# VHH binders against Phototropic-responsive NPH3 family protein NPY3 (NPY3): the designs that were tried, part 5

Target 1, 272 residues: Phototropic-responsive NPH3 family protein NPY3 (NPY3), of Arabidopsis thaliana (Mouse-ear cress) (q9fn09r205to476)
Amino acid sequence: DWWVEDLAELSIDLFKRVVSTIRRKGGVLPEVIGEALEVYAAKRIPGFMIQNDDNDDEEDVMEQRSLLETLVSMLPSEKQSVSCGFLIKLLKSSVSFECGEEERKELSRRIGEKLEEANVGDLLIRAPEGGETVYDIDIVETLIDEFVTQTEKRDELDCSDDINDSSKANVAKLIDGYLAEISRIETNLSTTKFITIAEKVSTFPRQSHDGVYRAIDMFLKQHPGITKSEKKSSSKLMDCRKLSPEACAHAVQNERLPLRVVVQILFFEQVR

## First folded at step 1 (VHH)

Design c3 (framework vhh_8emy_2)
Fold by ESMFold2-Fast, scan of step 1:
Structure c3 (fold): chain B 272 residues (1-272), chain A 121 residues (1-121)
Amino acid sequence: as target 1 above (272 residues)
Amino acid sequence: QVQLQESGGGLVQPGSSLRLSCAASGFTFDEYAMHWVRQAPGKGPEWVSSISSSGDYINYATSVKGRFSISRDNPSKTLYLQMNSLRPEDSAVYYCARYEDWGSLEYFDYRGQGTQVTVSS
């Protein structure tokens, strides 16, 4: 819509007043309001589309924090009003601007409602400089916990087993991909943290464990100093019977895997 | 079906700039992190840069940080590497790669044919 770009030129107070007026009239879809918020954020928050750690936080933090808090307060309640990607960008900004716990909890709740819509890149949230890891893995763990909690609540209510299974399968795929990527780029990722995150989605429906194998292989390659016990614990996350023939061929020649795992794969290939 | 096609390499003098492109096909480009890897003659592959599926997260090897810029255009399924202030040690075949590839002992089994970059007088 042509007016969406024009609204992005307004101060945050005027933007809020205009959007509130439009919403009171009730003639506009929640998705259009969501679009207006996203365009406004992209234009007014430096680095919103690309997380920028070189930003001088001291100069503008209070103004950016206030703006972000106002945008979060304006999010329509309808689930389809905004994309999961937009919610995650708001979450990334809330961390950078040190927003209150209330805003982060609301964003995490909304992201948890539709986590299956996220891609791996969305979950690569930069941690503050000087921490053990470049990326904030604990935030991703929180998002997964939120999804699990909401899905268990829906299961308890018998709302939709088929839809829940589909969402769980998509989130399992997402987290398998995330674990592979974070293992590649994060040399300080501990075995305990890797396993903890993987375990949260381990019972989710999967037709193939190829994604799990990719994550394990990447972790093993980028963490050659881990113990044999740690390699065994990590490898237990995959069910070799659910590996594709291509993954089995790769795994059998993979010197990074524990010998016992290779033998197990060979045994099941013979029985097939 | 997965295909990656690099272009933009050539012979340039030290201090020059080049822009490499990688056209992707056969997969959902906007769901995968993408990478640039280079290999000089007689050397193993060296990771150069990575970009997340959304483009929000970018990393560089220390040797190229501040000189190279990775970017992507998801609608056109194209990955880019802008190389500035090129040095002789940057001479290599540059490969576009998709993360989570397998089928070989190399991480990046789905690499293109590469594009040669030669930095010399």
Scores: ipSAE 0.000, ipTM 0.115, lowest interface PAE 12.4, mean pLDDT 81

Design c4 (framework vhh_3k1k_2)
Fold by ESMFold2-Fast, scan of step 1:
Structure c4 (fold): chain B 272 residues (1-272), chain A 120 residues (1-120)
Amino acid sequence: as target 1 above (272 residues)
Amino acid sequence: QVQLVESGGALVQPGGSLRLSCAASGFTFSDYYMRWYRQAPGKEREWVAGISSEGDYTSYEDSVKGRFTISRDDARNTVYLQMNSLKPEDTAVYYCATDWFGSEEYMDYWGQGTQVTVSS
């Protein structure tokens, strides 16, 4: 809409007042309000589309923190009002600006409602400098926990198993991809953290375990110093019976895998 | 930031030749299978050619076998598609794609495409 662009020129206080007035009068879809918030955030928050363009000036951070907190407070309650990608961008900004726990909890809850819509790039959330890791892996674990908690509640209400299974399958694929990518780019990712995250989605339905194999292999490749016990524990996440012929062909040539795992793959490849 | 950037698409006469390039950045190029796909107007995306991470295995769709050659230059993080004896039926947007071990189901990254038009 034409007015969405014009609203992005307003101060945050005026923006909030105008949006509140529009919502009070009715006749505007929650999705349109969501669009207005996204356009406003993109224009007013430095680095909103690119997290690496961070401003570390303390005064600027306080202003951006207040702006972000106000935008989060204005999010419509309807699930379809904003995309998962937009919620994750707000979460990334909240980490960068060190916003309070309440904003992060609300964003995590909302992201958990629709985590299956996210892509791997969305989950690559940078941690503040000075920590052990470049990326904030704990926050991703929190998002997975929110998804698990909410899907368990839906299962108890006897919602369609097919719908929940589809969401779980998409999240399993997302997390398999995330684990592969974070293993490649995060040298300080511990074996314990890798396994903990993988185990949270291990029971989710999957067409194959190719994604799990790929994540394990990427972890093994980028972490050559781990123990034989750690390699064995990581490899147990994968069900060799569920590997594609392409994954099997790759795995039997893979010197990073424990020999026992290669033997199991060769055996089960015969069973089709 | 993973990027695949195709280039080299052009208008060419039937029987002509063209070389497409795909420049990769943001990942360990030498570890990945590289593939070319194409999509003509109103048709589904079609696999054209593939090359293994080591470059020791190449594969082609039957209609292009003997006319197209896929190759890679790991020092330049680039995959190429040399197209000879071009036909009007080769007119399409050509896409570069990659994955960890050659599985089409788990294509990790796609480029934005480059247009090839074969016409007199």
Scores: ipSAE 0.013, ipTM 0.307, lowest interface PAE 7.9, mean pLDDT 83

Design c5 (framework vhh_enristomig)
Fold by ESMFold2-Fast, scan of step 1:
Structure c5 (fold): chain B 272 residues (1-272), chain A 120 residues (1-120)
Amino acid sequence: as target 1 above (272 residues)
Amino acid sequence: EVQLLESGGGEVQPGGSLRLSCAASGFTFDSYAISWYRQAPGKQREWVSTIDSGGYTNYAESVKGRFTISRDNAKNTLYLQMSSLRAEDTAVYYCAADHYWEPEGYFDYWGQGTLVTVKP
C-alpha cells in the first residue's frame, strides 16, 4: 500500500497513533498492518535488515529499545499478520538492544507458532558482548522448545498428522542446518549444548539423516579437542541406516568419525 | 557447480600486510557463511575467520586485531585483510563454503588455496 512508506517517516508516537486509528476504523487487513510495522522497523532501526554491532552508544540503545518495545506491543494477534522472518528480526534487535524478558517471551511464543517458515540465517542471533558465546544459542533452544510445546498440544487435539509431520520435518531440516552453521562459527559451543538441541528434534520425521551427519561432522571438524566419549555421544545422534549413498561414501573415508561408526555404516550398507 | 578461487598470496616481510580474495560462483553467495582456513607445512588445517550472511564476523584468537574479514555480495567475493604479519602466519590460505547436496545432505567445498610466506 502507498501509505505504508509515508507512515515510516513519522515519529514512533505519531506512527502508533495513526496505526491505532486505522485499526479502530477497520477495513484494513492484519497483513497490511504487519507490512506497515515491518517497513517502519526497516527504516527506523539501524541494521534491522542486516544485524551489526555499530549501535553501542547507550543513549541510542535506550531509544531503540523503547521503539522496539512499542513495535512489539503493536503486533496484530492474527498469526498470518506478520512473517516468521520479521518476528525473528525483531527478536534479534531485542537481543542487541538488551530488551527485557517480556518482549523476548512474546516474540519467542509467536515464532514458535510458525518456526517452520524460518531459514538457518534467521537463527544466527548475536549475543550481547561480554558473554561466553558470540551467538545466543540459548534463545534458539527456547524457540525450539516453544515449537515442541505447541506441537504437542496440537497432537493432543487429534489434529491432522500429515500437516504436523510436514511442519516437524521442516523444523528438523532447519535445526540440522543451524547446528552445522553454529558449529562452524561458534568456537565455544559445548558438546552438551549441541546434543541437547539436536535431541529436541531427533524424533521428527526425516527423509534421511544426511543433515544430522553434516551437523555432526562440522562439529567434530571445528572442535578437534573434544574427548573420544564426546565424539561417540555426538555420533549417536545419527541413524546410520538413514544415510544416503552420497553421505555413506563421504563418511567411510572421514577420519573425524569414530571407527565404530564407520564400521556400522559399512555393515548397514551391506544389508541394504 | 560450486567454485572458490583464492588469490592475493605472496611473500611479505614481518610486520607487513596482504589482502586475500576468494571469488565464489555456483551458489547463492549472500545466503551462506563463508570462512578462511589456513594450513602450515606439517600442521593440521586451522580455522582463521568466518563472516556470516548478516555480515557478523568471528576470528581465531591468534589473528584477532590483525586480520579483518569482509565480503562483497555484489561481486560474490570474500576478503581477508592481513596486517602485522608474523612468521607463524606462513601457510596456504583456503576459502571454504558449505552447501546442500542431494537428496538432503551437505558437503564442504574448498578452494585450491593461496600461499602466504612471511620471510624471516
Scores: ipSAE 0.012, ipTM 0.238, lowest interface PAE 8.8, mean pLDDT 81

Design c6 (framework vhh_8k46_1)
Fold by ESMFold2-Fast, scan of step 1:
Structure c6 (fold): chain B 272 residues (1-272), chain A 121 residues (1-121)
Amino acid sequence: as target 1 above (272 residues)
Amino acid sequence: AVQLQASGGGFVQPGGSLRLSCAASGFTFSDYDMGWFRQAPGKEREFVSAISWSGGYTYYADSVKGRFTISRDNSKNTVYLQMNSLRAEDTATYYCAAHESYFLDTDYQYWGQGTQVTVSS
């Protein structure tokens, strides 16, 4: 495994040649190739472990873009070869270096195959400079769409329903957490975009709607300028019958919620 | 960065009392559920008590019910564990932990460094 560290010292062209040679010879697991790619990326791409928007040198950006495109082209086809976290770091770098649509599309497809492995922090992808928002919310929506497409195809097979339900539940939890966090840190998040993303996972299995309530509350708290109609539309995303007793206790004292929602929660608590 | 600093441990005789404190920083404390866990020598870490973000809900392990009381002060970013009627079996390192969900959960993301409690005569 000493060769993995030594390979990271090579130029990208030599690195590609060596990796291609060992793959052609066989005897090396796809996961080992994935490790070599990750070590190379971490050493050669500035800010790879943390998205870096500080590079104003156009020549450096072009070189980093070419390097990233080469690394993406070298990704083994096996799902287990690379982690979801590594794929998301590559995606963040592709946005920072303004890589082409085909690289981002391939990364999004691969991330969608294992989106349940991601953390909320992974989805906080900074937008290119000059936009209205600091974070790229559209790219996250694309990742969710990829996951939905993949799970719909697996549902048609009938044999993996339990596995699909587990993945869907984990992604629902992830996206509920993402919506809460992005609502807190992105002041330009529109009500329409918040609802659109939430609705994509609304049919997924959940133990409770506590996460949905938290996301709505964070959105209402950080976006006080929205209309009464927008507050009502956002609140419709949660099913008051699926709230835990703790969430109900929080919600009934919450002045940010529409009165109708508070009344519904109190009504369902009486039946419990 | 999330920081949790547990304190208040020490030596106490059986039947005595101790109050543990956990000071939190680096996050909006009032949005987090807080828990206390302990680990005795040669044993796995076990749950002791938890309190919701609002203080409205508290949970206790059967071994400590009626003897321990968890509380929090959101104005001071601190969670407390009042331990009464201490037994030799309560001897352990006590850890505080935080979970960001507005709700009590078993998946605590952030942990403190712990404070030692020794109950011996």
Scores: ipSAE 0.000, ipTM 0.151, lowest interface PAE 12.4, mean pLDDT 82

Design c7 (framework vhh_5j56_2)
Fold by ESMFold2-Fast, scan of step 1:
Structure c7 (fold): chain B 272 residues (1-272), chain A 126 residues (1-126)
Amino acid sequence: as target 1 above (272 residues)
Amino acid sequence: QVQLVESGGGLVQPGGSLRLSCVASGFTFDDYEYSAIGWFRQAPGKEREGLSSISSSGDYSTSYSDSVKGRFTISRDNAKNTVYLQMNSLKPEDTAVYYCAAGPLWYDESTSYDYWGQGTQVTVSS
């Protein structure tokens, strides 16, 4: 809309006042308000679309924190008003600007309502400096926990198990993909952390365990120094009975897998 | 960070043509992990529809949905880390956001796409 770009030039206080006035008059859908917020954030928050890692001074951080807090407070309550990708960009900004727990919890709650819409790249959130890992894996765990909490509530209140199962299947695929990618790029990812995240989605509906196998294989490939016990524990995450014929063919020639796992796959495959 | 970037979208008249490009960053299309690349589209209020995929199996095996077969052509240039979708005989019904996605070839096609681009808008105006 013509006015959406014009609003992005306003101060945050004036922007909030104009948006509040528009909402009061009731002629605009929540999705259009969401669009206005996204355009404003993209224009006014440095690195929001690009996700640059440049250091900000303390004054800039405080100003950006205040702006982000105001934008979060303006988010419409309607689930469809903003995309999951936009919410995750706000969450990434909240981590970078060291926003308080309240804003991060609200964003995590909203992301949990529609985590199935996210892609793997969305979940690659950088950790605060001074930690052991480059990426914040704990925040991904909290997003999964929010999703689980929300779907459990829907299971109790709504008899649409098929819809919840579809969302869970999509989140399982997302997390399997995330585990494969984080295993590739995060050298300090521990076996315990990998298993903890995988276990959070282990009971979710899946067409196959091919995604789980890929995540395990990427972890083993990128972390060749782990112990035989750690390899065994990681491999137990997949159900060999649920591997596709293609995955089985790949796995039986895979020298990274423990021999016992290969034998188990051959047993369930009946001579493949 | 793994990224897929689509380009080449825009406004076109019915019967016109567009070529979309998908460029990968942070990985290569030659790696078996990302050897299957597909094109998808989504119009507002509709589910994401798979259109075409291409593999790295040497012959660059391709597949197409019935809705685009004969009109769209997928191709690869691995040296440029790019996948293309040539769209011919465009119809108003082809108006959608077009997405590039990547995943390993040996997975079931319905679950094989782990990485997605942000999308590029294609509008076929009458």
Scores: ipSAE 0.012, ipTM 0.281, lowest interface PAE 8.4, mean pLDDT 80

Design c8 (framework vhh_5c3l_4)
Fold by ESMFold2-Fast, scan of step 1:
Structure c8 (fold): chain B 272 residues (1-272), chain A 121 residues (1-121)
Amino acid sequence: as target 1 above (272 residues)
Amino acid sequence: QVQLQESGGGLVQPGGSLRLSCAASGFTFSSYEMSWVRQAPGKGLEVVSDISGSGDETTYADSVKGRFTISRDNAKNTLYLQMNSLKPEDTAVYYCARSLYDWTEQYLDYRGPGTQVTVSS
């Protein structure tokens, strides 16, 4: 544990040489290399634990970009070597330092492999200044697409359906929570983008649609100026038959929902 | 404090064009549906066009359909109305308005001071 901390004091070039030498000699688990990379990143990358918009000093940004690109190149190929949370922190840093497509694509691929391990806070990735939104919603869409592509390939190869269904259920819960939170904090989230992201996980297994209802309600609450058509389109993402009794009780009193949706909920509640 | 300020009005000949702008401040512009509303001399308010917060949905009064185009730039907090093939009947004070939609009815909660559009030779 102590030598991992000692390695974090080295320059990036020396760190790379030492890690390469350790790996060449063998006898060290990929997880230990992953730990060394994470400790190094935490000590050497400003804001790694707390993402901030970092437009300070172009020369410092170039140095940080080079450092991050080197760390990404050193990631072990073994899936278990690093956590999803660490990969997302590297992705957040790559956005802040404006790293190239290659690094972002590799990180997105690796995150997609284990997206079910992420939490909602992990997906709140701040966009570079000068864009339409404060948060980078497109990058989250890319992560979901990567997860979908990889799970579809596993399904085609007759891999365990139970394991894939569990991962899909966890990702559906994650994205439902993400949509609720991003709707609350991102004023420039469009109806089209909200629906597009929700539709990508709409077929995934769920115990209830309470999470979907919460996301829709938060979107409607924070976007009072959307049209009647937009409210109806958003509300159609929810299957009223899959709402809990508690969610139904809340929804029938919810003045933000289209009247037709309230009537549908009342109908399904009565025949349940 | 919510502020809406229109510009771009003036005197134009029949068949001419004008582009109106509305600068918005004091609220999250992209979260609100916006409308262009006009009042001709001696008449009530007429809603000319509506645009959703995202810009994905637009509506137009039959009187202006095919001639007017509503748009918005959420990065600049600005609403636009492109008016083509103007007619004397389009003479009115044009107001930028913030729109709230409850389930049953659309209503306007704030209007700018207005900009005069006069279509005359």
Scores: ipSAE 0.000, ipTM 0.088, lowest interface PAE 16.7, mean pLDDT 82

Design d1 (framework vhh_8k46_1)
Fold by ESMFold2-Fast, scan of step 1:
Structure d1 (fold): chain B 272 residues (1-272), chain A 122 residues (1-122)
Amino acid sequence: as target 1 above (272 residues)
Amino acid sequence: AVQLQASGGGFVQPGGSLRLSCAASGFTFSSYAMGWFRQAPGKEREFVSAISWSGDYTYYADSVKGRFTISRDNSKNTVYLQMNSLRAEDTATYYCAAGLYWSTEDSEYDYWGQGTQVTVSS
């Protein structure tokens, strides 16, 4: 790793040449190449560690796009070579620099292979300025779709059901958490978009629906102007039978929930 | 039964540091947001900091931002509050609380600890 820091001082063309030579000669683990790419990106891309809409790109925009496109092209094919977090940081930068669809598609595909490794903060991707929302929710929907596609391919190859179920459970937890946080910070999140995203992971295994309840409640709290029909539709995402006793205690006192939902929770709690 | 046990309080001089801990039992800790609140004698309870159930999101009151850090260890069912650069105004009983989601409002939390006293004085 002694050379990794030194390589980050090189121009992108020289960096690419050196890394390509190392890869061609062999003897270095893909993970070490991944580390070199991450260190280079952190030093050379403004705001790489945290996406910031106040961060001015004082460098030539074309140079930043070319640098990012080059780094994406250099990603080793091995799944373990780079972290999901690093891939998402590259994706955030590609959105900020308005890179081509090819780079974003490749990054989304790779993220979909290991989406269960992401955390909620990773998915809070800022949209380009001038849009109706501050955060890019459509890109998160694309990542979920890619995960579903990759998981279906694994199922077709007769991979371990336990491994696939574990990955799905972790992604369900991730998306439940994402929906709660995005509902809090994005005032322009529509009921339709909230439901669409939640439905994509609705069939995934879960230990409880406490996370689903949390997401729904946060959405209702931050969107008090929605219709009774919208409240009903959102609440249907939750299976009251799968709530913990603690979640039930909270929900029956929750004035934001439709009365029908409170009655269902009381009924199911009574029969237990 | 649900229990939240706060500890780590004590006497400290201005500019000193303390680390508060809140050990949780009787519920699925990793599914709950955690918050810290404080109350000085004769004053209302005020929000200090909160952390989401996943640990991915933290919030701080303006009076403590940059000085205090909230963290959690879901494997140990414990939430922590690291308090640096303490001031006389930080003197209060500190309470930890658990709720289904994080909030600055104490009414949104379902479970509360007994508190731990922090006294900052020369």
Scores: ipSAE 0.005, ipTM 0.259, lowest interface PAE 10.3, mean pLDDT 83

Design d2 (framework vhh_5c3l_4)
Fold by ESMFold2-Fast, scan of step 1:
Structure d2 (fold): chain B 272 residues (1-272), chain A 121 residues (1-121)
Amino acid sequence: as target 1 above (272 residues)
Amino acid sequence: QVQLQESGGGLVQPGGSLRLSCAASGFTFSNYWMSWVRQAPGKGLEVVSDISSSGGYTTYADSVKGRFTISRDNAKNTLYLQMNSLKPEDTAVYYCARDFLGYSQEWFDYRGPGTQVTVSS
């Protein structure tokens, strides 16, 4: 709408009052309110569209925190009102500005409603300075937990198994890709954390386990010092029977895999 | 239906620069690692550079490290290779490849038809 751009010029207090008045009148779709919030955030929050852009700004972190908290409080409750990408950008900003747990929990809940819409890049959320990892892996685990909890509730309440299976398959693909990416870039990623995250989506439907194999192999390559027990535990995440011919061909020459796993792959390739 | 199409190759003098592009279609580009792979006349395939799905992690062959830069634009479904300080040894057909596993130069899910880069004189 024409007024969305005009509203982005207002102070946050005036913006909140105007949007609240428009919503009270009830003549505007939640999606239009969502658009107004996104345009406002893009114009007013330093670094909202790109990482590390805000570190050159001298604006008070507390002022940015207050602005972000206000925007989160204004999010319409309707699922379709805002995109998953917008919610994740708000979550990234909430980490950067050190917002409270209430805002982060609400954003995580809402992201969990539509996690299948996210891409791998969306989940690369930078950790606060001084941590052991560059990216915040715990926050991604929280998003997965929200998705799992909400999907389990839907499974109990309705017969949309096909729709839920499609969402689960897309999230499994997303998390397989995330694990591969984070394994390659984070040398301090522990075997325990890798397995914990992978196990959260291990029962989800998949057409193949090629993505699981790729994540495992990337983890093994970047963590050559792990024990034989750790390699075995990680390798158990994949079902060798569900590997493509291309994955099997790669795996049988893969010196990073335990020999027993290679033997199992060769056996199952013969019987499929 | 997966398609990869390279462009930007050509003849260039030693020390020159070229920028290769690869247009991807038929899959969710932002979910895949991508590679640039080359094959010089009479030689095997060499993985030149890899880039993660987000663009946050990159790798380079020792032969090109410091001279080549891989990048991607997920909004445009396009992969790039900026090649600087080109040497006669860089003469090869350059392929855009969807990097199924990010490790094996012999195992690409898909690759394009290639674009010729010739560094001469």
Scores: ipSAE 0.013, ipTM 0.291, lowest interface PAE 8.1, mean pLDDT 82

Design d3 (framework vhh_8emy_2)
Fold by ESMFold2-Fast, scan of step 1:
Structure d3 (fold): chain B 272 residues (1-272), chain A 121 residues (1-121)
Amino acid sequence: as target 1 above (272 residues)
Amino acid sequence: QVQLQESGGGLVQPGSSLRLSCAASGFTFSSYDMHWVRQAPGKGPEWVSSISYSGSTINYATSVKGRFSISRDNPSKTLYLQMNSLRPEDSAVYYCARGPIYDLWSEFDYRGQGTQVTVSS
């Protein structure tokens, strides 16, 4: 819509007033309001399309925090009004600007409604400088918990099991990919955190555990100092029966895996 | 404490059928994948079949595919294995197990005491 770009020129107070008036009058789809919010955010929030590591102006941070909080308060309640990608960009900005718990809670809830739409890159949320990890892994765990809680409620309301299973399968694939990538780039990822996140999606439908194997292998490769017990615990996350022939061939020759796991793969491969 | 109790084994002739049952207690049965594993005298354990927590995903070892059928009844917390066209090589102690089987020799597999199946004349 042509007027959406013009609205992005307004101050946040005037933007809020205009959008509130439009919503009160009715006649505009929630998706159009969502578009107006996204265009406004992209224009007015520095680094919104790409999360920046730092900001040189402390006064700007306070102004951006207020602006972001206002935009979050304006989000339409309809699920299809905004994309999951937009919600995650708002969440990344809320971390960068150190926004309050209320905004993060609402964004996490909204993201949980459609987490299956996210990609691995969306979940790579940078932590503020000076922390133990470069990436905020706890926030991703919160998003998974929101998805789990909401799908359990949908199951209780007798929503289609096929739809719920499809969403769960997509989220399992997403999290397997996230665990592989975060294991590669985050040297301070603990074995406990890796296992905790993986276990949250372990019961989700999957035709293959190749993604789980890739995540485990990447974790073992980038964390060679972990104990034999930690290697065993991590390896237990995968179901050797669900590995492709290609994954089995790779795993049998993988010196990073515990010997017992290699023996199990050989055992299941011969009966496959 | 997690408990699994297998039953239904016996001595049968080749070509016969048996239905094995596994009664589960001490955990939320409907939340876990379940498996049948067998062990013949002098051999290591052999995975036979698996069923997902919902019953939607079922897998079989090549040696039993087309002859055995796994099923579950979540309300009664019971796992079943229908064995048809039994062969002498199916003779083994049959165990049910909870969740992923990463270490068939581990005490943490939550396997029961097993039920003996003997296929002979």
Scores: ipSAE 0.000, ipTM 0.123, lowest interface PAE 16.7, mean pLDDT 82

